# VHH binders against NADH-ubiquinone oxidoreductase 24 kDa subunit homolog C11E3.12, mitochondrial: the designs that were tried, part 1

Every score and structure here is a prediction.

Target 1, 162 residues: NADH-ubiquinone oxidoreductase 24 kDa subunit homolog C11E3.12, mitochondrial, of Schizosaccharomyces pombe (o13691)
Amino acid sequence: MKPIRFFKPENLQLAKAILARYPLRFQSAALVPLLDLAQRQHGTWIPPTAMYEIASLAGVSIDYVHSLILAYPNDFFWRPKKPRVRICNSWMCQQAAEEQGNSNWDSQCRSVATKYGFDVENTGCLGNCFQGPAMWINDKIYGVNTKEKLVDIMEALTQKKN
Unless a header shows other numbers, all headers, positions and changes below count from the first letter of the chain; antibody chains are not in Kabat numbers.
F, E and O stand for the ipSAE by ESMFold2-Fast, ESMFold2 and OpenDDE, each averaged over both directions (binder to target, target to binder). V2 = 0.75 x the mean of E and O + 0.25 x the DockQ between their complexes.
Where letters were taken out, [cut] stands.
Atom coordinates printed by the task and the answers are left out, and those that the model quotes come from them; centres of patches stay.

## First folded at step 6 (VHH; framework vhh_8cml_1)

Design s02 (from g1 with D105T)
Fold by ESMFold2-Fast, scan of step 6:
Structure s02 (fold): chain B 162 residues (1-162), chain A 122 residues (1-122)
Amino acid sequence: as target 1 above (162 residues)
Amino acid sequence: EVQLVESGGGLVQPGGSLRLSCAASGFTFSDYAMGWFRQAPGQEREFVALITWEGGSTDYEDSAKGRFTISRDNAKNTVYLQMNSLKPEDTGVYFCAAEWGLWYTSPSYDYWGQGTQVTVSS
């Protein structure tokens, strides 16, 4: 049985036109613009519906389509982009946390962020240590000094997964 | 702790209508395609209807086209099946199913509900 169609009519015509412009031996080269078209239609990632239709249109396996997405990790996403938290672990940020009564703050932040599905890593001083411990969350710097504030930020950025 | 709980089944006369609901919990509902399947006495479980993760696309078994409508409410983690012009042939246990992926005839959907009985009889 066939997968459900993903592309809107105008984009399905564009997808077929893209495929027609590539020689048979280079059909894989057509997948990159097809993935771009699908991601733009959907918003931020390429859902399984799109992968199945692209695979069908190009005459390749779904695994091949997925492998190509993985080959361009900064351009294509097969699930919602997993957000990232960078916790300042410089001496200044550790001092700011201690002065606010937040001992073991790194451990607390990692626990909370992980429960919300974030990748967590440490980094140097982010220039905001004097407002409280600094965190880089995706594309923005946050001064976060309480567990409650961190939870609020996480809930605003993603659905709770626990 | 994934759960799918169906409701809305019952006994109706031919030509009647029923609305089935399936409440989902324990997974990110909006990332999953949702389907309805049914199983009549002496038959294999068959596909009835499917709706994609955002509700942008639907598909139906031929006998259900024009009579049944699948919809979803991602804010409520619920999928619905509105059944109109019911026939005795529609009698069966109706199952809600969830799949990360879009093979609507797959026998191995990721998650299944327990089912709700629909009986169309005079």
Scores: ipSAE 0.000, ipTM 0.105, lowest interface PAE 15.1, mean pLDDT 74

Design s03 (from g1 with D105S S106E)
Fold by ESMFold2-Fast, scan of step 6:
Structure s03 (fold): chain B 162 residues (1-162), chain A 122 residues (1-122)
Amino acid sequence: as target 1 above (162 residues)
Amino acid sequence: EVQLVESGGGLVQPGGSLRLSCAASGFTFSDYAMGWFRQAPGQEREFVALITWEGGSTDYEDSAKGRFTISRDNAKNTVYLQMNSLKPEDTGVYFCAAEWGLWYSEPSYDYWGQGTQVTVSS
């Protein structure tokens, strides 16, 4: 299972308040406002981490959340429209970063990637995270253990544009 | 390295059945929605079927509803397409594809197989 938190504390409180307004039999009615809240927090789309937390909060399956997104294709988006970064936040990747003296590694990576215009989401082990902190950028796995290396990668990828 | 390998295609007569398989490796299979697409001669690739990563939801193109069944086995990293009551119009190359999100259009899918030929003819 993925125990990744998406909602910021203020929005988590709003999400719980939204759920409390709806009877358990009609949780589907609460999901639309929750998806809207998640998309507003992210700004562009609803990442899988948001879908997992919404499913957990509402006591429904992730598949039910997906089916609801599909019901509103002009209102809700489940993928970024610009280049994206998926950061491995498994314990192995966190340990690898700490071995290199990098604390709050996930936060640092997110800040750098968003500064370069990438949409960022967290993911579990990508099957290669045992070899150091890993992230998936435009369908390629990168072993990244310093902020300097990440900046170099981001600059290389953006230089090919203009 | 990501790999999707289709198998099970072949030649069948109208009304026949085929089961396609797609073996996945190099990514966390259970985190991806899986789709089947087909491409007929002289046409662009079109959507056939979709299954979510938890396996609780499926969807189909209208012409496939009631005849085709998509399923998955996350323990085996495999997705299947059971095709019944095949028609000549079902002829084409069938591709499996993996997607992080849920979309019905080709450009949204992250990984693609090489395809397997299905021919429905006498």
Scores: ipSAE 0.000, ipTM 0.136, lowest interface PAE 14.1, mean pLDDT 74

Design s04 (from g1 with S106T)
Fold by ESMFold2-Fast, scan of step 6:
Structure s04 (fold): chain B 162 residues (1-162), chain A 122 residues (1-122)
Amino acid sequence: as target 1 above (162 residues)
Amino acid sequence: EVQLVESGGGLVQPGGSLRLSCAASGFTFSDYAMGWFRQAPGQEREFVALITWEGGSTDYEDSAKGRFTISRDNAKNTVYLQMNSLKPEDTGVYFCAAEWGLWYDTPSYDYWGQGTQVTVSS
């Protein structure tokens, strides 16, 4: 069998240096800093390939690694954080949508966002509703007055650029 | 492609010494921890010794401590087991194994040699 590779060469060197600080039979003590290193390399969460490599490097079971991730739910994430759409459902945003000919704006946008894998919730006025109905998508406010505009935004966010 | 080839086994009298060698090819040797395992007739394969990637740490089964020394030469892609004060109980087939991590569990090792026979007898 071939070993599962996750860490980039520089981070693999760091991982091995972390492990070297602990006695051979106590490598499990290195798991927290290894999980942090893996999450920082990946960006937001720890994929299964990282969990298997960490388990292998430390000589522990994959179940032990997973249990440690679950023990720190605010620090470590074992799956991608589902991107969020917060739809303004204040009367101002609803009126702005209707003025632009979209009486079913909330329903239409919720359907589109769900289709693209986003978690959808309603929120109060996000400010600047006079620029048209507003949505908070991840960490940015968008003025979205048609479902077609939302489709454009969703496609831009879900497609890799190369 | 990947090969581990053991050598240095043989027949030796109690109290004698043997030096086992394991020549590795087909993978990045310095990225792997290396272990020695043995299997006696009618017994399960058991851990003997482990050495980390750069040789900075070693570990041994209790029966091997003080008598056996594991070492490696990453420039030659070779791991060694120096066995001193050999006992009849040390008789068995000795296997070289390579592991990405630090496993003591036999089934977890990535690559295995074919083994070399060590017999300690009068």
Scores: ipSAE 0.020, ipTM 0.451, lowest interface PAE 7.5, mean pLDDT 78

Design s05 (from g1 with S106Y)
Fold by ESMFold2-Fast, scan of step 6:
Structure s05 (fold): chain B 162 residues (1-162), chain A 122 residues (1-122)
Amino acid sequence: as target 1 above (162 residues)
Amino acid sequence: EVQLVESGGGLVQPGGSLRLSCAASGFTFSDYAMGWFRQAPGQEREFVALITWEGGSTDYEDSAKGRFTISRDNAKNTVYLQMNSLKPEDTGVYFCAAEWGLWYDYPSYDYWGQGTQVTVSS
């Protein structure tokens, strides 16, 4: 196990309070509210560090914790949903990128998105190419013309945590 | 119980090729992004290549682009690094690593192999 704990001090106390509501023989019944607490703390999903701490606190295996996450696929997520990035690769989008000084923009976007866990593909004009380089991330269109702006968007979407 | 075992290293002449393999056990391989790192004597470990958990995306250190190819076989719990056009500067111990999730800054890989030596003779 990693030496850094997952739950913040206030949430660790809340987790212990949740566990105290359940009999010793039924500590596994506390897992659902513990998973909910962990997912709310992290943002959108439950990382392995959270699973290890929950397993330790409840006295169950990490495999059991993971299986419970999989049993509630609409409520709990064990990794970020795999997003898709579609980059406009039409000659019009290429012209817009060149006019803003960004040659090789397609390659830059692909590299950054890959590092943040996104699947990348090229697509035709997204109806926004005339206003600058555009990409479709998940189900939303973004105007992105610098690597720094793209990193900011990727970090916001993935909620990167050290 | 968690184990990453590298193989395929060895001595090769400049311009030669090597294929490294990393066999994983003790965790759900297909849930983890896999990376290759290397370390030369007296230097810090440096990133070489990565592949996302389903193999949909790859990335490479600049010096490796066009020469190295990372791939994976989730049915065999194995990740590979095909190294072509090897240079003396590629000499080092090559490490396989596994990461839950994928974020750019990686001191955070969860599991590490013991490494396999690659020597490119002068």
Scores: ipSAE 0.000, ipTM 0.127, lowest interface PAE 14.3, mean pLDDT 74

Design s07 (from g1 with D105R S106E)
Fold by ESMFold2-Fast, scan of step 6:
Structure s07 (fold): chain B 162 residues (1-162), chain A 122 residues (1-122)
Amino acid sequence: as target 1 above (162 residues)
Amino acid sequence: EVQLVESGGGLVQPGGSLRLSCAASGFTFSDYAMGWFRQAPGQEREFVALITWEGGSTDYEDSAKGRFTISRDNAKNTVYLQMNSLKPEDTGVYFCAAEWGLWYREPSYDYWGQGTQVTVSS
């Protein structure tokens, strides 16, 4: 195994300085500022590698670190905010997909979207706005009748992320 | 490759002392938490002591508290266990173990030594 440390050298120094402000028996009190430091370094969320390093530095379990993150859901995030895909799973949309030869269409779309890092949600009928299988991707409606078209859309959206 | 080599075990009488050493090679020693575990005859391996990668924090099994001291020298890639006031119940094979960045007391450490025998008897 080739372990990768999470904190940059300057932030590891800051993390150790934060820990030094707390007695050994109260190192858990340092977790909130350590989690904040990690989230700021990473950008928007705290990856598992950061959680493991914080747990090790503070001498607490990884479960305790997770518990603290979950206790402050408006301040700490343990995964990125993913773009959303809403798949129509109404009977009409499922029948339209079946009639076009696309059995298990919801499962296929969910699998593809997940591979490209999207959060997948099911939604009801999108009304008469679109005929055939449809999905909402980042607040836009797409008519998707083949897996190849879905892959193309997903690749275009993920490649154009800044 | 990765190696952990323990030394310092032996036979002592109850109330005696021993200092165990574990020399590490083949990995970035200062990135790993180091632990000592022991296994008594016919028993499972049990946690004894842990020290974080920079030596900033230590943890001990209840039976070891006040009697054992874990320390490390990152310049020498070595971890130590000073054992005082030894009891017959401390008899066992003592293992050095290394785990990257984790403070776990579980026996699923990344790297293990072969062990050194400690016998406490009259």
Scores: ipSAE 0.000, ipTM 0.112, lowest interface PAE 15.1, mean pLDDT 74

Design s09 (from g1 with S108E)
Fold by ESMFold2-Fast, scan of step 6:
Structure s09 (fold): chain B 162 residues (1-162), chain A 122 residues (1-122)
Amino acid sequence: as target 1 above (162 residues)
Amino acid sequence: EVQLVESGGGLVQPGGSLRLSCAASGFTFSDYAMGWFRQAPGQEREFVALITWEGGSTDYEDSAKGRFTISRDNAKNTVYLQMNSLKPEDTGVYFCAAEWGLWYDSPEYDYWGQGTQVTVSS
């Protein structure tokens, strides 16, 4: 089966120019710049569609492409960084949680978020503690005061990618 | 509608020459590597020659080296195979094929022609 094209036209031209600098049977030498081009086009990581296209263009196996990504773990990423939750653990947010009857709120949020594959961090006041316990989920601040509401948010983010 | 149409096949005596042509339509020809394959009766299809999308690199099966030349004209959407010093062993149906990317990693080509018969006999 043929992989779906990943590179946009401008970057496909750049990829072909990179490959053209190497002899036909030594196209694997172009992999590092191709991986860099693909990651920059996607933004943060190299999806399987990009890996298949790079493998096809360079005449190597997808396993070889993946192995090369793993060889540069600080430069290339083959999956998105886990989505993250930042939980306010300041006195203000703790006070808001207690006033709403939520004991061990940090522990509850951490348990739920982890089950949905999120990385969890504690942070200072997020500026929304007056509306209830605050947390930052990816790029948005939420006032979340029940486990059920948090589950609903996690389900929505898991079932429908934005 | 994607099409690859081969022409130029025929009957030739050993030591003779033939020029095969493959006219492509329905896709962006200059984005595809082009290959020639052949199949003799009762045998598996085998690779003959490859030319990259820009025409900057070529590769050949060992038996074809020095005798066959692959070339392309992107303005005409056509790939050619010039066959010299033909041998009876070169007899077969010759297929034009288009591959997006490098064919070495692909067990299958994206597009195939219907083939043209080449017969080398005394």
Scores: ipSAE 0.005, ipTM 0.268, lowest interface PAE 12.1, mean pLDDT 76

Design s10 (from g5 with S108D)
Fold by ESMFold2-Fast, scan of step 6:
Structure s10 (fold): chain B 162 residues (1-162), chain A 122 residues (1-122)
Amino acid sequence: as target 1 above (162 residues)
Amino acid sequence: EVQLVESGGGLVQPGGSLRLSCAASGFTFSDYAMGWFRQAPGQEREFVALITWEGGSTDYEDSAKGRFTISRDNAKNTVYLQMNSLKPEDTGVYFCAAEWGLWYDEPDYDYWGQGTQVTVSS
């Protein structure tokens, strides 16, 4: 399982051009400009899918990328102003939902997440498709194939945040 | 359909040379870093050489430095490994691999060839 692709084609080309400016074993030096590119593409913050792609492109760990974001707290942001959820709308996730009789699975998940005050966005394969339909909620990947399960997760998360 | 097809392996005496080729199809070759890996009998697969998507950078395992040269021709969708001053320790099955991104570790490569046997023996 690979990290999700985040960069738009034009920005992927720019990211590769940035990486080409650094020696292969020193690709970590490219992270700051890559993080800036990712944040500008997304608008306000760097989502986990961007962190995974940057880690993959630069040949470093996801934790190293996250640590670098934390090292520049006035320049890079890793969370939105409110909690977020990313829904996998890949073929595997749609198939798993259909097997449970859940048509329009993406729309159902969006309505539930929005009700609980989460920012919602779609993503491709989350690298966890073999475990069933997946979604990224804040900083964790969940296998969710029923609306009931999603409600339970949302209630638990809102309770923990107070 | 994605395919990586290696060729150029064979039997060679110590001190000899071989040039391996890997022909790629079914993906946008210039968007992938290309690597060569090898596996000796009874051993784990190990990294040999890496080249970035346009050939701007290369890297090698320490035992391959100065003896092996990786190169690519994006117009022909082919990556090469020129092996000089071959040693018995270089014996193994050599695999071509394609990676979206820049990973050194074998398990993270997206596509793999079937391998070509290299035997260095007197």
Scores: ipSAE 0.000, ipTM 0.267, lowest interface PAE 12.6, mean pLDDT 76

Design s12 (from g5 with S108A)
Fold by ESMFold2-Fast, scan of step 6:
Structure s12 (fold): chain B 162 residues (1-162), chain A 122 residues (1-122)
Amino acid sequence: as target 1 above (162 residues)
Amino acid sequence: EVQLVESGGGLVQPGGSLRLSCAASGFTFSDYAMGWFRQAPGQEREFVALITWEGGSTDYEDSAKGRFTISRDNAKNTVYLQMNSLKPEDTGVYFCAAEWGLWYDEPAYDYWGQGTQVTVSS
């Protein structure tokens, strides 16, 4: 007897219904919708408890479930999603930062975001270049022209003062 | 504060047995895979054994297969390494480590203990 660890009773019923839609030889095809169900139940990521139950239900190894999560890095997360910063590195944003007295804006902001545990990537102009340098932080656009302003935003988002 | 504390090391003769324990605190133990690593004098740390979050899967370095058994007790926040048929080559400092995921490389592990000495000699 394998213990039920993760799915709520209603979602366990849905998981079994999902598995029943696929032939035994193609049960791996059911794993994607099972991972989606688990991620939606938990919030934004799939904890190890969910991976184990999915592995048990589908008759596959937990390593296989984990490898499938890694195969879809934009869809499935096996740990809490790192907050992301997308820095506008277009010429217009760099010029706006320079005109406001910060020619090292991009490197300073990248350093700060990394220090607060954010994933950092560059992006093109986000449509706010005419109003100064901008970046996406998670799901919101911020006007950030100094590292001090980014520190304030990071402290607010992480709710840490130290 | 995260802590991993190893115990159970010691001196044993070839062919003997030891049981190592690692007590964890400061994190949600059942959300982490647990590993054992060892380091011989003057060498880099090497993988010994891994156990997944609920104990559903385990893996071992080739020289440890059939001789060592990794297990865990999530109610006690403890991981164990039962070592049988010990050989002089098993001598080293044994470290427990916690990782979010299924990793075999030392740099991927999030938390480490201080280590416990295992010496296999006549």
Scores: ipSAE 0.000, ipTM 0.125, lowest interface PAE 14.1, mean pLDDT 75

Design s20 (from g5 with Y109F)
Fold by ESMFold2-Fast, scan of step 6:
Structure s20 (fold): chain B 162 residues (1-162), chain A 122 residues (1-122)
Amino acid sequence: as target 1 above (162 residues)
Amino acid sequence: EVQLVESGGGLVQPGGSLRLSCAASGFTFSDYAMGWFRQAPGQEREFVALITWEGGSTDYEDSAKGRFTISRDNAKNTVYLQMNSLKPEDTGVYFCAAEWGLWYDEPSFDYWGQGTQVTVSS
């Protein structure tokens, strides 16, 4: 039979070492470090091939592995995260947008970001609102004051991922 | 070619001992968990014992606990089953099996030997 292969040889040895530290009746206790190892190897999420190999190595169902991923939604991901945009909706950011002629700036930004597949949420003042509307895109803060500039940023990010 | 070849079976009186061996070839032995199963006439095949890839963990069917010991020698590509205090109920064909993971269900095992007969009788 052809075993499911996901872990690189060095990580397969680490996975086996992790499993060896747990009793056979409690192999489920090894799943959290195995999921972490798989997610780090793949990048930011755990593909089905990793779930199948982890399930097989630990002797648990694939459904159990998936349920554990769902039990730790801030730690483990079974699909790529949608990129996130946090838009400053504080009074200062709203005033800065209006002074630059951008009425309904929040709704305009939300519409553009949603079109490009981003998750959008509002946040408080990001520290630079007085100099213009601000937003947090993934791990970076941007002072964005035109729809065209926002589109350029979204295009750059989607081209990198797709 | 993948092969698992059992040996060491035979006829023994109740209370006696047997040591089964299973020689593996054709695959990377240390990547596989090894198990022993048995089947008595007219009955389904049942799990007996399991050992992990480096031998760090073992598990047994309740009827085998305290009487049977599974072990392996990865340098020799061999898994063993030491059977002590044998009972007539232990009579059956003993199969060596290899799996990639740590399942206990027969269908999860990837490779199987042909079996070796163990008979416990006066």
Scores: ipSAE 0.042, ipTM 0.482, lowest interface PAE 6.7, mean pLDDT 80

Design s22 (from g5 with E99Q)
Fold by ESMFold2-Fast, scan of step 6:
Structure s22 (fold): chain B 162 residues (1-162), chain A 122 residues (1-122)
Amino acid sequence: as target 1 above (162 residues)
Amino acid sequence: EVQLVESGGGLVQPGGSLRLSCAASGFTFSDYAMGWFRQAPGQEREFVALITWEGGSTDYEDSAKGRFTISRDNAKNTVYLQMNSLKPEDTGVYFCAAQWGLWYDEPSYDYWGQGTQVTVSS
């Protein structure tokens, strides 16, 4: 009875113009540009409300819309992208951590970051290994030589509004 | 309030023609795709035709292709169904319906008219 609305009026007009380029029964061909429009409007990802309106406008199932998002994993996101931590696993960073009394620091940091919902990967020297172990968190480099310091950083970042 | 009012139904002989009209009020007509459905006695409602928001695309049930034409006039808030080469099998109550999307199934339509009777008989 009531339409599911996500697109702002100007973007709804653009969405309908995109759909009008495709024959009926082939409106699914319009989904990629519709997903791009929705993600741009929302910011970084495509919320369920957008998926429902796109499904309705194109006359396809919500499952089909979701499967298409999964088909382009580098372009479309159906949930907020997890923040990322890149841990320096170079010899110098490992030695710096050990000299400061923290063995197996990369394993400990990986465990902590994962607990706070971050995706974790290893990387080479981040340019400050001579000053101690380092990691890239969000768009910044942090010197982290203990589990306790990482917990403090994670607590601060997860309390902030993004 | 939302209203869809059909007109133009009636009794016609096989091979004849009818033009149905559906006048819409109470919503932004040009934001809605419009469809026609029909219901024969003792049957479920069947999809007949669909037209997109500005009339750029149309689609039809197989038995209606080549005989029926759906059109709309957004300035008059009206959708039409021109029916040619009518057959006894086309007998039924014809409903216009409005939807936000481009679905073919009955439950996806948001607003419905009360219907107009079309009878094709000698």
Scores: ipSAE 0.023, ipTM 0.464, lowest interface PAE 7.1, mean pLDDT 81

Design s24 (from g5 with E99K)
Fold by ESMFold2-Fast, scan of step 6:
Structure s24 (fold): chain B 162 residues (1-162), chain A 122 residues (1-122)
Amino acid sequence: as target 1 above (162 residues)
Amino acid sequence: EVQLVESGGGLVQPGGSLRLSCAASGFTFSDYAMGWFRQAPGQEREFVALITWEGGSTDYEDSAKGRFTISRDNAKNTVYLQMNSLKPEDTGVYFCAAKWGLWYDEPSYDYWGQGTQVTVSS
């Protein structure tokens, strides 16, 4: 079989240097730094072509490489991480939405967020109910009181990834 | 066309030495790990020695450790096996093999030579 190529020449040299630090019978010990190198080269996740080349370079199965990625779910990703929205569905946030004329606000926000490719969860009061209904989008809290403002936020976040 | 051509085999007495060579062509030699395998009469092919693409790491079958030395010259596209303190049990056909990455499993190697006979007897 023909070898699967993923690493750029400079990163292939770094991968070889990483492997050289470990005994040949224990090349699996090099997998974590190799996965880190591959994820940095690709951006935010490790594509199948990287997994195949790493498996071949270290002399392990592709299944073993994939299982190691799953063993470190906060460090390694085998697909792009889906961005997340958490919507406050506490009584206070619901009342704030109703007072601002937004009926069925949770359903409206869920519909908009999923159309932009976000995972949606409900949560308790986020401490920002006084600024209108609150959402946690990825790692930031937003006070969102209109559908138009939510669309603007979603557009900004999705366009930055393109 | 990919080719691996072994040479240096022959008849030697117990305690003697031989140096095998394997000349490679048709692929980027420095990107491949190189291995030596042997097959004794009536037996399956077995691993003998491995060297990484830059020569930075080597490994050996236990029976070969301390007696055999694998090396490579990437400028000449050649891998070598220096065999010292040869024993009758070392008799067999010695094969050169090339692999992208590392693999001890015989069927996983990408390219194979035709083999060279080594006979250790008095």
Scores: ipSAE 0.030, ipTM 0.471, lowest interface PAE 7.0, mean pLDDT 80

Design s25 (from g5 with A98T)
Fold by ESMFold2-Fast, scan of step 6:
Structure s25 (fold): chain B 162 residues (1-162), chain A 122 residues (1-122)
Amino acid sequence: as target 1 above (162 residues)
Amino acid sequence: EVQLVESGGGLVQPGGSLRLSCAASGFTFSDYAMGWFRQAPGQEREFVALITWEGGSTDYEDSAKGRFTISRDNAKNTVYLQMNSLKPEDTGVYFCATEWGLWYDEPSYDYWGQGTQVTVSS
């Protein structure tokens, strides 16, 4: 009885604008940005309620929407994906951590990131090592020299579903 | 403020290639889908290509499929359009757009660049 509602009012307006922007010959192109908008709103994945609303708005089947998600497995997720943090293990980043007075920063950062549900892996030089020990969080480079700084970053990132 | 600066346009013969670049600033580039549109004189803007914020998913207008490739470099805040096998009908001003520009199609907003001219002529 109740219309399927996933998009926030501002994003529902954007979704309708997306559909209006694409002429009939480009209707399939509207689905990719709709999925992008939905995943951004939710945070990490596209729940069934989002798929139902997109299907309704675009006039397509939910099976078609789901098949499009499966067609782009590196961009769209229909179940939760663990966010990733990549810690710089280059000599320069290790030295920067020590110079900032943060011994054992790798283990401290790993512990904090794991607490917030992130997968942790090591990587080479990130090009920002001289600003402190560097890490990639959601494909952005951060200079992090204390676990307190990392907690602040993680909390800021997890307070938003988008 | 959002700023998009396109470059790489020019005059090329049919069958030639061009690579367009769009340098973005004033927003968190990696959080937005980016696209390319084109407009011939006296015509509406038409969709050319789209790339999601993570860069793995792309979509193209049918006439661009197999000839054009959209890509992005989030570390450089830049989106690219590699155009191969160019045809006279590809002539137009090519615009870079943020996802907001993709939705609103309003040139007076800062969601669109000023464009770069591509001319394909014998």
Scores: ipSAE 0.000, ipTM 0.099, lowest interface PAE 17.7, mean pLDDT 72

